# Miniprotein binders against q9h3h3: the designs that were tried, part 151

Target 1, 235 residues: q9h3h3
Amino acid sequence: EDGFTAEHLAAEAMAADMDPWLVFDARTTPATELDAWLAKYPPSQVTRYGDPGSPNSEPVGWIAVYGQGYSPNSGDVQGLQAAWEALQTSGRPITPGTLRQLAITHHVLSGKWLMHLAPGFKLDHAWAGIARAVVEGQLQVAKVSPRAKEGGRQVICVYTDDFTDRLGVLEADSAIRAAGIKCLLTYKPDVYTYLGIYRANRWHLCPTLYESRFQLGGSARGSRVLDRANNVELT
Key: E = the ipSAE of ESMFold2; O = the ipSAE of OpenDDE; V2 = 0.75 times the mean of E and O plus 0.25 times the DockQ between their complexes.

## First folded at step 9 (miniprotein)

Design UC8
Fold by ESMFold2-Fast, scan of step 9:
Structure UC8 (fold): chain B 235 residues (1-235), chain A 85 residues (1-85)
Amino acid sequence: as target 1 above (235 residues)
Amino acid sequence: DREELIRRFEELVREAEELLRRAEEALKRGDLWEAEELIREALWKLIKAAFIAEELGDPELLRRVEELVRRAERLLEEVERLKRE
């Protein structure tokens, strides 16, 4: 985010969402085919805009794995956008609470744990672990960005159904840790993504709700989760 | 069980080593696409071996995987370099 505007970041995210996705869908594909699919499409080598020397010759926006029980529900995003414009002109303060209420009213409840990793073996290993957890039913759905032309870090997104369900968010964190992931995780509700809430936003909102840090020999969860807005550790 | 996991680990490492040897031969012949395919297959074998090493909790097994990963990544960098010529 450093050095990029929210408008630039939103445009890149929209382009990725609109381009084709490489999807392993456990609702229609046997779990036994996952290993071959992961071997064919390692995220460190799948290129954003295609390259004859990579696994893909055509653009790829995201590489995704859908769990067997995954049922997408994006809510009323159009209603959310209209209400957001009304809120900005209303004179009401724009706070985490008002955004939370806007999200609930329009059923835009999904959110995601984010991890950023450099291209290479560690990224591919982390993605394979997450993908297996999704196919085995410990997580619902996940995606990973392809390799950008300029290089730089790639992002793995692990989704939950309802960012207001703290227990569900924490259970996803535990499943990520059980998959062997030890890096920093941050949790962002999709409502913030749809409304363009990034770092250095106009409203001085923290762009993520939670952060998770790995604890070696720590609690039964294997991590320490912090509510960033309230500076409260969750147990 | 533990013995079965150790056998699977040793087989994956052996397969990865052979794939990397074949990749080096392909590179010497100038067959960049074959070399890349073999390296990619070796890296996937190593990811599976890493999962087993983590399940077994054996840092020596993970170290062996990491050494082969470094060799595979060096070969992949060489393939990418030669493609730019």
Scores: ipSAE 0.245, ipTM 0.715, lowest interface PAE 5.0, mean pLDDT 86

Design UC9
Fold by ESMFold2-Fast, scan of step 9:
Structure UC9 (fold): chain B 235 residues (1-235), chain A 85 residues (1-85)
Amino acid sequence: as target 1 above (235 residues)
Amino acid sequence: DREELIRRFEELVREAEELLRRAEEALKRGDLETAEELIREALWKLIKAAFIAEELGDPELLRRVEELVRRAERLFEEVERLKRE
């Protein structure tokens, strides 16, 4: 079952990445146009494969907002994948530390905070808040999945450029909370995504490095962040 | 400042209510495309109203937005149902 689940998720992710994206690019588009773009493309109504009644008639893989300073760097993904295959056949231990080292060696450093929400007003509201934070410069880049034909939850991904930069990861969490987001957040390095490592993998690797839970009252950040790998609360 | 936010909130809510009334009329006529567009416009105004309610820290204003959101979502579900037949 582990192999089937990983293959299924990897195939779906690849298909979404290959299909057209709806992008608001703040590097070339004035911030004043964001509200009209958000009104035109609410993620709860943009359909994955197109629908005559939705905002899109053609397939959409992702809906994304690029910040003014966004400069993509995916690193050497091919080299990472080759090294991963070699590691699997070598008989050497497969650990979080080994994957971290492969990611650093191949400059595959990006990661993302994930939130899963049902289609509807709360998803669209959360996405609008995140998109505004990106355009205003508090976050670098974000994307949200379109609505699947079968329904189910949609995902908002908020990226940071270096998962090994803990301060940067925590600053992104603070900006997400400042945007009014109160749901559970989990942080996943893209190295796990590129290698097709999801929950319940056979190597017992936890692809989630951090969890963020909203809390009322005492925190300036509005949340508690747990380092999942070390079982340590962060401040 | 606070008074300006309250005025903007009231304008957005009023506009959303009018859009939803027009959407209901379009739905009664079987004009699903127009109904869907009007519901989408209403929901966007409600998202903006929710941001203002949050800035003001007023749970009663947010409750009013939630009431209209429920109405809009019920209408959208009816549009989806009719499209499926």
Scores: ipSAE 0.376, ipTM 0.790, lowest interface PAE 3.4, mean pLDDT 87

Design WC1
Fold by ESMFold2-Fast, scan of step 9:
Structure WC1 (fold): chain B 235 residues (1-235), chain A 85 residues (1-85)
Amino acid sequence: as target 1 above (235 residues)
Amino acid sequence: DREELIRRFERLVREAEELLRRAEEALKRGDLETAEELIIYALMKLKLAAWIAEELGDPELLRRVEELVRRAERLLEEVERLKRE
C-alpha cells in the first residue's frame, strides 16, 4: 500500500508540473500589479482541473511567483534518473549520502521549504506574504498548489538554489518567518521529489532534510531548525 | 571557504544593523508590531552570523554579534514594556 501511495503521489506531481501554471513574473511585471494578481487568483479558490465557478475554467498545475533575480537551473534530471536506475540495479546501499552525491554529480541542487495549509483565509494570507517576499527580493521563487477536487490541504513551496548550502536554506527560513509564517515547515531537496522519495518510501529515508518550528517565547524566540537526517539542532 | 564565510558574516551583520535601525524608527512612531517583527528578523540573521563566527573560531566576530544581540534584546524588551497598559 505504501508503494502504491508513493507512485500515486509521484504521478500527481508530474501531472501538476505538466499542466499550465498561473505565474506572476517579477522579471517582466511591475511589483505594483501583485496585489491585483493575488486578489484574482487566491489559491483557496483556484481549482486543480477548472470549474466555471472558480477563477479558472481550465486545469492549473501550480500558481507561482518568480522573483526579479530568479534564474532557473534544473540540472541534469535525465542523467540523475538514469544514474538512479543504475544505482538500484547495482545493489549499492541507498542512503541520504548516496542521494546527495547523485544530486551533486548531476547538478540537481534546488530544494524547497514546504508548508501545508487547509483551503481558506489562512492559506491565502500566507501565500500573499510569501509572494510579496519573492517580489521584494527576499526569496527567489515560490509556488502553491491549487484546490484539489477531493479537498484536503494545499502546499506552498519556497525554493532555494542549492540544498547543500545550509546557510542559504536557513536564510530562506528566516525570510519565510519574516513574512509572517508561523506554521511548521519542512525542507525537501528536489532530487528526492524526482526520485520519488515520499513518506513511507521503500528505503526508509526521511522524506525531508530539515524541519522548522517557530517559537514565540523563551530564549529560543524565533525559528528553530532541526536537521532531521542527522538529528541535530541547527538553530 | 573562509573568505566567503567572512563576506557572508559581514553581510548578515550589516543587514541586522539596518533592521535594528528601522526597528528604532518604528518604535519612535509607536508602531510596536512592525518594531517587534524587525527585531525578530534581526535576531534570526544574528543567529546565522553567530554560527559563522563559531565555525571560524574568531572571538572578535562573536563579540560583535553578541553586542548586536544584546541591543536587539533590549529593544524587544522595550516593545513588550510599551505593549503593557
Scores: ipSAE 0.382, ipTM 0.720, lowest interface PAE 2.6, mean pLDDT 85

Design WC10 (at its last look DockQ between E and O 0.91; V2 from the best seeds 0.73)
Fold by ESMFold2-Fast, scan of step 9:
Structure WC10 (fold): chain B 235 residues (1-235), chain A 85 residues (1-85)
Amino acid sequence: as target 1 above (235 residues)
Amino acid sequence: DREELIRRFERLVRRAEELLRRAEEALKRGDLETAEELIIYALMQLKLAAWIAEELGDPELLRRVEELVRRAERLLEEVERLKRE
C-alpha cells in the first residue's frame, strides 16, 4: 500500500491547502482574543468538510495561528518542482543530500515539527499550548488539521524557517516541550512535502529528518533529538 | 553571524531564567511535578545556550550558562528532597 498511501496523502494535502483556513493572526489580532478563538474552534470539533452541527458549516483545510513576527517565505516552489523532474530524468542518485541541495538552490527552506494526536480534550489542550507559545513569541507559526469524516488522528505542525539551521530546529523542539507537549515529535522539511515524499516513496527516503522523545526521569532527562539519517543523538 | 548568535544566546538565557522563576513559584505552592518539568525545560534551553557560547568561544557567556545550570540543579535537588518527605 506504499504507492497508494503516498498518492492519497499528497492529494489530501493539496485539497487542504486549497480549502479555506481558520486563522488567528497575532500580527493583526490582540493576544487577549486568543482564548475565545480557541474555545470557538477546538480542533477536535472543527470538521474537515463542514457540518451544521460543528463550529463550521463549510470546509476547513487547516486551523492556524500566526505569530507577531511571522513572515512567510515558501521560496521558489515552481523552480524546485521543475528541477526535481529534471533530476529524476537525469538518472542521478536521489538522496537526502541531493534534495537538500535542491531546497537550498530554490530557497525552499521551511520545515515543521509534527505531532499526531487522537481527537479529544488532549488534542485541544496540546493545540492551545502551542497556540499560546506562538502568540507569546516562542514559536513562529503552527497549524492543526480539522477532524476528518473517517476519524483517525489529527496532526499539529509547528514550523521553523530553515531546516538546515539545526540549532533553530532544536530551539523550536525546546519551545514545544516548554509548552507542555510530551508526545513523540518528528521533523519534516517542507521540500519533502512539496515533492510528495511520504512513507511510501520509490526512493526509500526516510520522510523525516529528526525525531524528538521527551522524558522526565532517569539519567537523561528532557528532550532527546535523533538525527534519523545518521542515527546520531543530538541532545 | 556573530551578532545573530549573541541574540539567540540572550533569548535562550532569558527563557531559562523565566522557567526557573516559575519553577520556584511552583515549589512555593508545593507543586513538585510542575516544578520538576519547568526545571527540565530550563536545562534544555541552557544546553542550547551552552552550544552557542562554545561556538562563540566566549568564556564569560559559558560561565553565565554554568551558573544558571547550577541554580537549576539546586532546585532539582530541592524537588527530590521534598518528594522524600
Scores: ipSAE 0.486, ipTM 0.831, lowest interface PAE 2.7, mean pLDDT 87
Fold by ESMFold2, look of step 12:
Structure WC10 (fold): chain B 235 residues (1-235), chain A 85 residues (1-85)
Amino acid sequence: as target 1 above (235 residues)
Amino acid sequence: DREELIRRFERLVRRAEELLRRAEEALKRGDLETAEELIIYALMQLKLAAWIAEELGDPELLRRVEELVRRAERLLEEVERLKRE
């Protein structure tokens, strides 16, 4: 499931991005409506293609919550992609530093914390906590995948504006934890997604920049965030 | 930008204060597990706020964080005491 699996997953991700999204937009919708919306569209029951018995009758690519302060800015993605193509034909080395500089130059700075959970009450509870944190202003924007027929895990993505702002990324980690999330989190800059760079890529780049592990008990309480590139703990 | 760091600091402190108030409420109703979780979340916010205060070089901001950390620590001691009963 090398290479070929990654290409299939990329195509499915693109298809989901292009299908309709179910959105709670705090910029236009009162916060008091959130709980009813969450009850109507639990991610464990919203199906990718609108199966019988689903709350949705049409395909849903993503379920999302936009916070009051959410200001969309994808940056110069076209320029980034063009510069990436030029770099590949230039013969120059491709490194994590090269990707970081391309992202900065083209202002494609967003990234996301990811968590993977099986369908069920735990997923729905986690999503509800994240959604409330977004509407309350602790987080800016989040999305969760709908239920796939294969019965596999679903993903919650919690976005940050700037992957180079380590304090901002750590602030988002702390807000995610305060929403009751105790599972493993991984952080991926969006530049890797826009360039189609996934785990088993030809350049041996690691798209996961940070890992966060959380613990309530013992002497090491809180998040432990590892910088994967430098093998150093940030927290 | 110094102004942005101050805004971020104040946001973290406000979040920590609210988490500690909620922890105190949970403690009053005997929900020790919720209280402990909220205190830990508050300490996570305060750790980041302390780093910002150090970056700004502002001892008053650091003192504000230290006061809230002491409040959180007192609450943790109370939770631990009640768990032993």
Scores: ipSAE 0.663, ipTM 0.884, lowest interface PAE 1.4, mean pLDDT 89
Fold by OpenDDE base, look of step 10:
Structure WC10 (fold): chain B 235 residues (1-235), chain A 85 residues (1-85)
Amino acid sequence: as target 1 above (235 residues)
Amino acid sequence: DREELIRRFERLVRRAEELLRRAEEALKRGDLETAEELIIYALMQLKLAAWIAEELGDPELLRRVEELVRRAERLLEEVERLKRE
């Protein structure tokens, strides 16, 4: 458990969103150029602030790949935030169901599978697998954090359009696994990020909706996806 | 939406078939580990396809999935046999 407060990680992520992104857009760039782009910008070598000797000379917030079907839709984030403030002022109980309803009402439905990996070959290989899956249309969009000076873990985010579509969430898990990713995955709705709901929040809400574990051996082969709110296995 | 579910089903089935084809090719090369992984990935796709078939209430779609599951299981048994030799 990296000793960084969930608030610090959130602030870093927001700051990274404002810096330039290195993007491979499959809508405008031929798929045949992906391998050259991956070789040019391996995530383990791309630095957050453009350190000397890095592939990037300027700050990079994220490295991203956009699939052919990618269409950015953030919904009504402002309306969501206003409704959230009003709800807090009302003193009404706040539950995961409340957040789900707010998200649906304001069409803020995006979510992401998250994986945390140490910088190095394994990260770059994982990212290459994900990037290929995006370009091949198995996934819509993914991003990876650049290398930080502190040498902490890098995060790969794989997005889905609707966190309320369990099938879509599971399809993305399956595609990530098929790309060769075997580590722990956690799924987080973007609505929780927009509302500042992180680990140890005052409402005791779990910001992780789903957890995926993968195994090749034993009686339970494949991915096991746990609904964290209900403590029920979906797979 | 029924049409969207059918589209999702057909994508999952196509993915599973391709994965099983690649697993068979890996077996021919003697790459048992790759073959096993590909079969497991195929079974994951087929599980989701089965859920869609059940939701749609379509016994023909379910039959198609079951046929591919049986193919995957046969390949897995072959991999396991070859790993013991």
Scores: ipSAE 0.752, ipTM 0.911, lowest interface PAE 0.6, mean pLDDT 92
ESMFold2, look of step 10: ipSAE 0.642; ipTM 0.877
ESMFold2 (binder alone), look of step 10: mean pLDDT 88; pTM 0.874
ESMFold2 (binder alone), look of step 12: mean pLDDT 88; pTM 0.873
OpenDDE base, look of step 12: ipSAE 0.670; ipTM 0.881

Design WC11
Fold by ESMFold2-Fast, scan of step 9:
Structure WC11 (fold): chain B 235 residues (1-235), chain A 85 residues (1-85)
Amino acid sequence: as target 1 above (235 residues)
Amino acid sequence: DREYLIERFERLVEEAEELLRRAEEALKRGDLETAEELIIYALLKLKLAAWIAEELGDPELLRRVEELVRRAERLLEEVERLKRE
C-alpha cells in the first residue's frame, strides 16, 4: 500500500498551507467572540476538502487562532532551502548541528509543540483550551488540522518564536498544561518541516527536540520535559 | 546572558504573582475550578523561575520563589478543602 513517506508528508503539509485557513485573529476580533467561533468550527467536524453537512463546503487547510501580540517572522525560508540544496550537493555530513547552523543563519527559528488526538469531544475540548490560552495572551499562535477524509488523528500545533530559546519553549509547555492538556507533547523546529525532515528520514535525524509528559503528584502538578538530543530532564 | 536570565526571572515572578492574585479572587467568588487552574499555572511559572535562580546561583532569588510557592500551596490546600464540603 502507499504508506506515509517523508515526501508524502511534505506534500500534504504544503497542500494544507496553500489551501484556505479558518482564522480567529485576536488582533482584529474581540475575545468575547471566540466561544461562538469555536462552536461554529469544532475541528472534529470541519472537513479537509469540504462536505455538504459539515461547517465548510470548501477545502480548509488549517484552523488557526492568532494572539493579540502575534507578529509572524518566518525568516528566509528561500535562502534556507537554497543552502540545504548546496549542503546536500557538497557531500558534507548532515547533522543536527549543521541544520541548527542553517536555521540560525537564515533566521528560520520558529518551532512548535505538537499533540495528536482522535476526532471527537476530547480533541474539540483540547483545541478550545489552547485557543482560549492564545486569545488570553499565554500563547502566541496555534493551529489544528481539519478532519481528513480517511479519518485518523488530528494535530494541534502551538508555536514559539525561537526553538533555540529553551525558556520560551518551556513557557509554552507550561501554558499548554495550564490549559488542561494532559497528553504527550513533542516539540519540532520548523526548519525540519520546511526541509521535509520527518521521523523516517534518510539522514536518520530526530526532528523532535523535546518531549513533555503530564505528571500528577506531589504538591505541584505539571509536566516533565525531556531534552531528547541530550537525554536530560529539564523540568 | 546573565541580564537576559534576570529579566526572564522577574517576568516569571511577576506573572506568577498576578496569577495568584486572580486565584484568590476566584476563591472568594467560589470558582474553585478556575482558582485551581490559576494556581497550577503559577506553580509552573515558579518552577521555571527556580531553575533560573539555580543557574544564576542566587539564594535570594530562590528565597523569593520559595515564598510564592508556599503561598500557592496554601491556596491549593484551601481549594481542596472547599471541594470536600
Scores: ipSAE 0.194, ipTM 0.659, lowest interface PAE 5.5, mean pLDDT 85

Design WC12
Fold by ESMFold2-Fast, scan of step 9:
Structure WC12 (fold): chain B 235 residues (1-235), chain A 85 residues (1-85)
Amino acid sequence: as target 1 above (235 residues)
Amino acid sequence: DREELIRRFERLVREAEELLRRAEEALKRGDLETAEYLIIYALMKLKLAAWIAEELGDPELLRRVEELVRRAERLLEEVERLKRE
């Protein structure tokens, strides 16, 4: 995130989506092949633009795993973007409620839990846990960014179908924790991503709806999920 | 929506019960790591179920969750005990 603007983030996301992906698709590939695939493509070693010394010599935009029941539904993103432009032109107030309503109207409901980890064993181990949870049916779909030329942290994205379905969001959190993930998680609806709304936006909107923290050891075990909009502890 | 919350409560409890059953089978075959994983996942589902029970204000639903939590905690203690041996 250092040295990147909202324009840079949007451009990088578009480029990554358009470049080839390395995909383990559980809908067509036996689960028994997952461990070999994970060993072949550890995200700490897969480079964004290819490198003779890495597992890939060609560009890779994302490393992804699709669950057996995964059925993509991005909704009407084109209609959402047109409605957003009309809303901005109208001069009407832009609030979390108006964005939520636009997302519902255009069926752009997906969202994702995000975790940022430095390249290395912990990233690769975390990704392997997430990938197994997806293949076992506890999560629907996930992806991880390849290693950037400049270094820096990589991101694992774990998707849910409907950001307005709080229980579904919390169940995904539980599955992520069960996979051995202990770092901070933040949840962002894809509507914010499609509209280019990031942390420091001109409308003062918080694109992060939930935050999850995991406690290790002692008498307490499991995640604590905070609803950031209402500052209410949910779990 | 109360009806939706009740449906989700019953699904979470059913899923947690199945995870605990699988954890007990893992313990019987000596697979402590799998048993621990399944117990923790069950506890997290039960935490969500407890949240729903609190929202519904139903003591009987909360009692059902607490009983399963106690069973999960006993299994987890057994896993930790066996790991020390």
Scores: ipSAE 0.300, ipTM 0.576, lowest interface PAE 2.3, mean pLDDT 85

Design WC2
Fold by ESMFold2-Fast, scan of step 9:
Structure WC2 (fold): chain B 235 residues (1-235), chain A 85 residues (1-85)
Amino acid sequence: as target 1 above (235 residues)
Amino acid sequence: DREELIRRFERLVREAEELLRRAEEALKRGDLETAEELILYALLKLKLAAWIAEELGDPELLRRVEELVRRAERLLEEVERLKRE
């Protein structure tokens, strides 16, 4: 939540996806080059539209790391969008279950853990930990937003292949925690992003499926994950 | 799919065992911070394995997880002991 409408957030997301990305691709680049790449492109200093004095002179939409086994699969996004338009004009209730079924039918299954951090050392350190986990094979793929002109928090997105695979989502959470991340995490399926489900959406849907908090002590060491839709603690 | 859950259980257990082996190596070289981090990650994987065992309703799989949890807890106690020395 940055105070904009869902339409403005969707437009900004599309613009970032269309602009060039800075990518470390472990499928084609030796892991030994990661530390130098991270030092060259710390997310707290890479600017969204290029700025004198930043590492980039041209716009950057995202800074990303692809794991060695990464194989992108977006599903049938066109079929999803057509079905979504039909659903909206049908007058049928729009619910989490309806969106889940739409996503399954059209194979739009990916999702992501989100963490929002202020620009600075802690963001750069967190991103370095996530990037190392991706290159080492503990996570599949991740990206981080560049610094906006007006400032504000930046977001790290850690992707999983299938948001309906609860164990896979939880395994990614465990790897994020093992990388030293202690901040609040929320999980959002990409179908919600494609359909413009953000905070304060007109359907009054919770924009995320899961919430993860760092906990230490007894049987709750490491991570506590809440299913936000059902208000049930999973771990 | 039961067979997929069993494969995922075996992978998580194998990964936890490897993390605990690496933790023992870190302890041998006096790297207590690395050892602790590896043990905690192993415990997170074992928590997920326990969830699969419960979903499958298989008490034997749950016993295997509990044995590895006890091993991880003993290593964590060793880390705590060495920090006090």
Scores: ipSAE 0.299, ipTM 0.728, lowest interface PAE 4.4, mean pLDDT 86

Design WC3
Fold by ESMFold2-Fast, scan of step 9:
Structure WC3 (fold): chain B 235 residues (1-235), chain A 85 residues (1-85)
Amino acid sequence: as target 1 above (235 residues)
Amino acid sequence: DREELIRRFERLVRQAEELLRRAEEALKRGDLETAEELIIYALLKLKLAAWIAEELGDPELLRRVEELVRRAERLLEEVERLKRE
């Protein structure tokens, strides 16, 4: 039954990727147009399948902002999936280390910081901050989910190129915090997403590598990043 | 690897210096909110630079970070002082 939930989540993710995206692409659009674009497409109002009363009449899978230097590289996802099928039939242990090696071998290295927020002003404000950080060059690329039909929490995803590059993951965390984001953040490598490994998986793997909490107070202000697997504080 | 860490350290330090310069400009025009935000961002970058310096075991790099942290802390104290007025 855990498998049922994972299959449903994978199907929803595939549908969102296949549907049209609303994209602000800083590689081809002047930064001065961002504020008007954000006002036109607040994520709390953009609906997943389109509604007459929303900014969109047609389905929207994701709302995304691409930075000026953004160069997508998904690696060899097909090779990764084939190797995963072989691994499952081999009897070899399925561990975080095994998945890390598969990701490295197939160059599927991207990952993302995730934040989940209820539809409303706080979500729209957080997304605007992230979008500005992307356009200003402090982050490379980000996306936010549209409002689901049932009105559940929405997710903002902020991507990094290489989940094995700990410093790069921490640099993205710093930029997110500098954008005014104070909520809990979790970091997930895309290899887990491509293989359909979610929270309740049969291999009991934790797809979350890092957790970030914001520490309050003047000169003591800072981000606290925890390595979830080793239960070690990094910063 | 070591050369890459040094390059990343130098980038973080340069970014922190620029943020602190912008924070000083914000202070001069009385924009305390912007100054505070820029100082905090500089401190976040300096924390990462300190992590690299410690990983490399280089006391000179750590000294450079500590100097910039002290500068950022002085600017933050000035922001707090002006907010009280």
Scores: ipSAE 0.291, ipTM 0.722, lowest interface PAE 4.2, mean pLDDT 86

Design WC4
Fold by ESMFold2-Fast, scan of step 9:
Structure WC4 (fold): chain B 235 residues (1-235), chain A 85 residues (1-85)
Amino acid sequence: as target 1 above (235 residues)
Amino acid sequence: DREELIRRFERLVRMAEELLRRAEEALKRGDLETAEELIIYALLKLKLAAWIAEELGDPELLRRVEELVRRAERLLEEVERLKRE
């Protein structure tokens, strides 16, 4: 069942958000300390629930870097949830446009570029590049998941303030690429996360708004960003 | 917001100019891989700047972007030429 899988993913996300985070906060910490912090807490070695052999003995939900200009604003999540329940009971169609309007009305505007990488040197190197871009002011905030007990890929999330600001989403993509990231990226608005829109959802919505592919060689160089709902290339 | 779009345009153009300047320095050092990457990053900034110029309907802003795109394309051609050597 698809509903069961979505609930499991939502529960894990909530647990991670509630557990302690390892944070490099550029608003209060000198940028010169970043390299030492990255060396101390490589995401491939930080364990989700703590381990004597890892950098952490206690649970860690996320490893995060906050930029100097970072100002958290989650909007009115409670109002969003109430409106979502009302929409579902109304019998009206649930579409990307309807969710966009709920998000705007309740100021739940943040979103994120996602990249999934296997634990190891490439993950740690990618995270270091993203973290430096955040501290240098090219990105606002980012986080990476710790290593799960069973292994599997880890996720780096790079946030933007407003998913309806298409230019801002593309500017973040550009900054991620400039940081040396070449893998596939997908963009998800936080409203989808709050409302439990994951893969194989009951409303048949695409769980991400944009997809970014990048290549340096050949005739098709650069970043190609696709609007997944309309299947049209933006760049 | 027109003023916000103009500020973003100017920021993107300045970033592209700096990336192209660094790409020229990399080319002088014979660092073709770094030069290529910097040129591609500059072109990404210029693509976004072109989108803003088109949304604003300002042909002078678009002309400025097109001039920098031509510069970037010339540098990319130089990278390709040096790779063939």
Scores: ipSAE 0.043, ipTM 0.598, lowest interface PAE 7.3, mean pLDDT 85

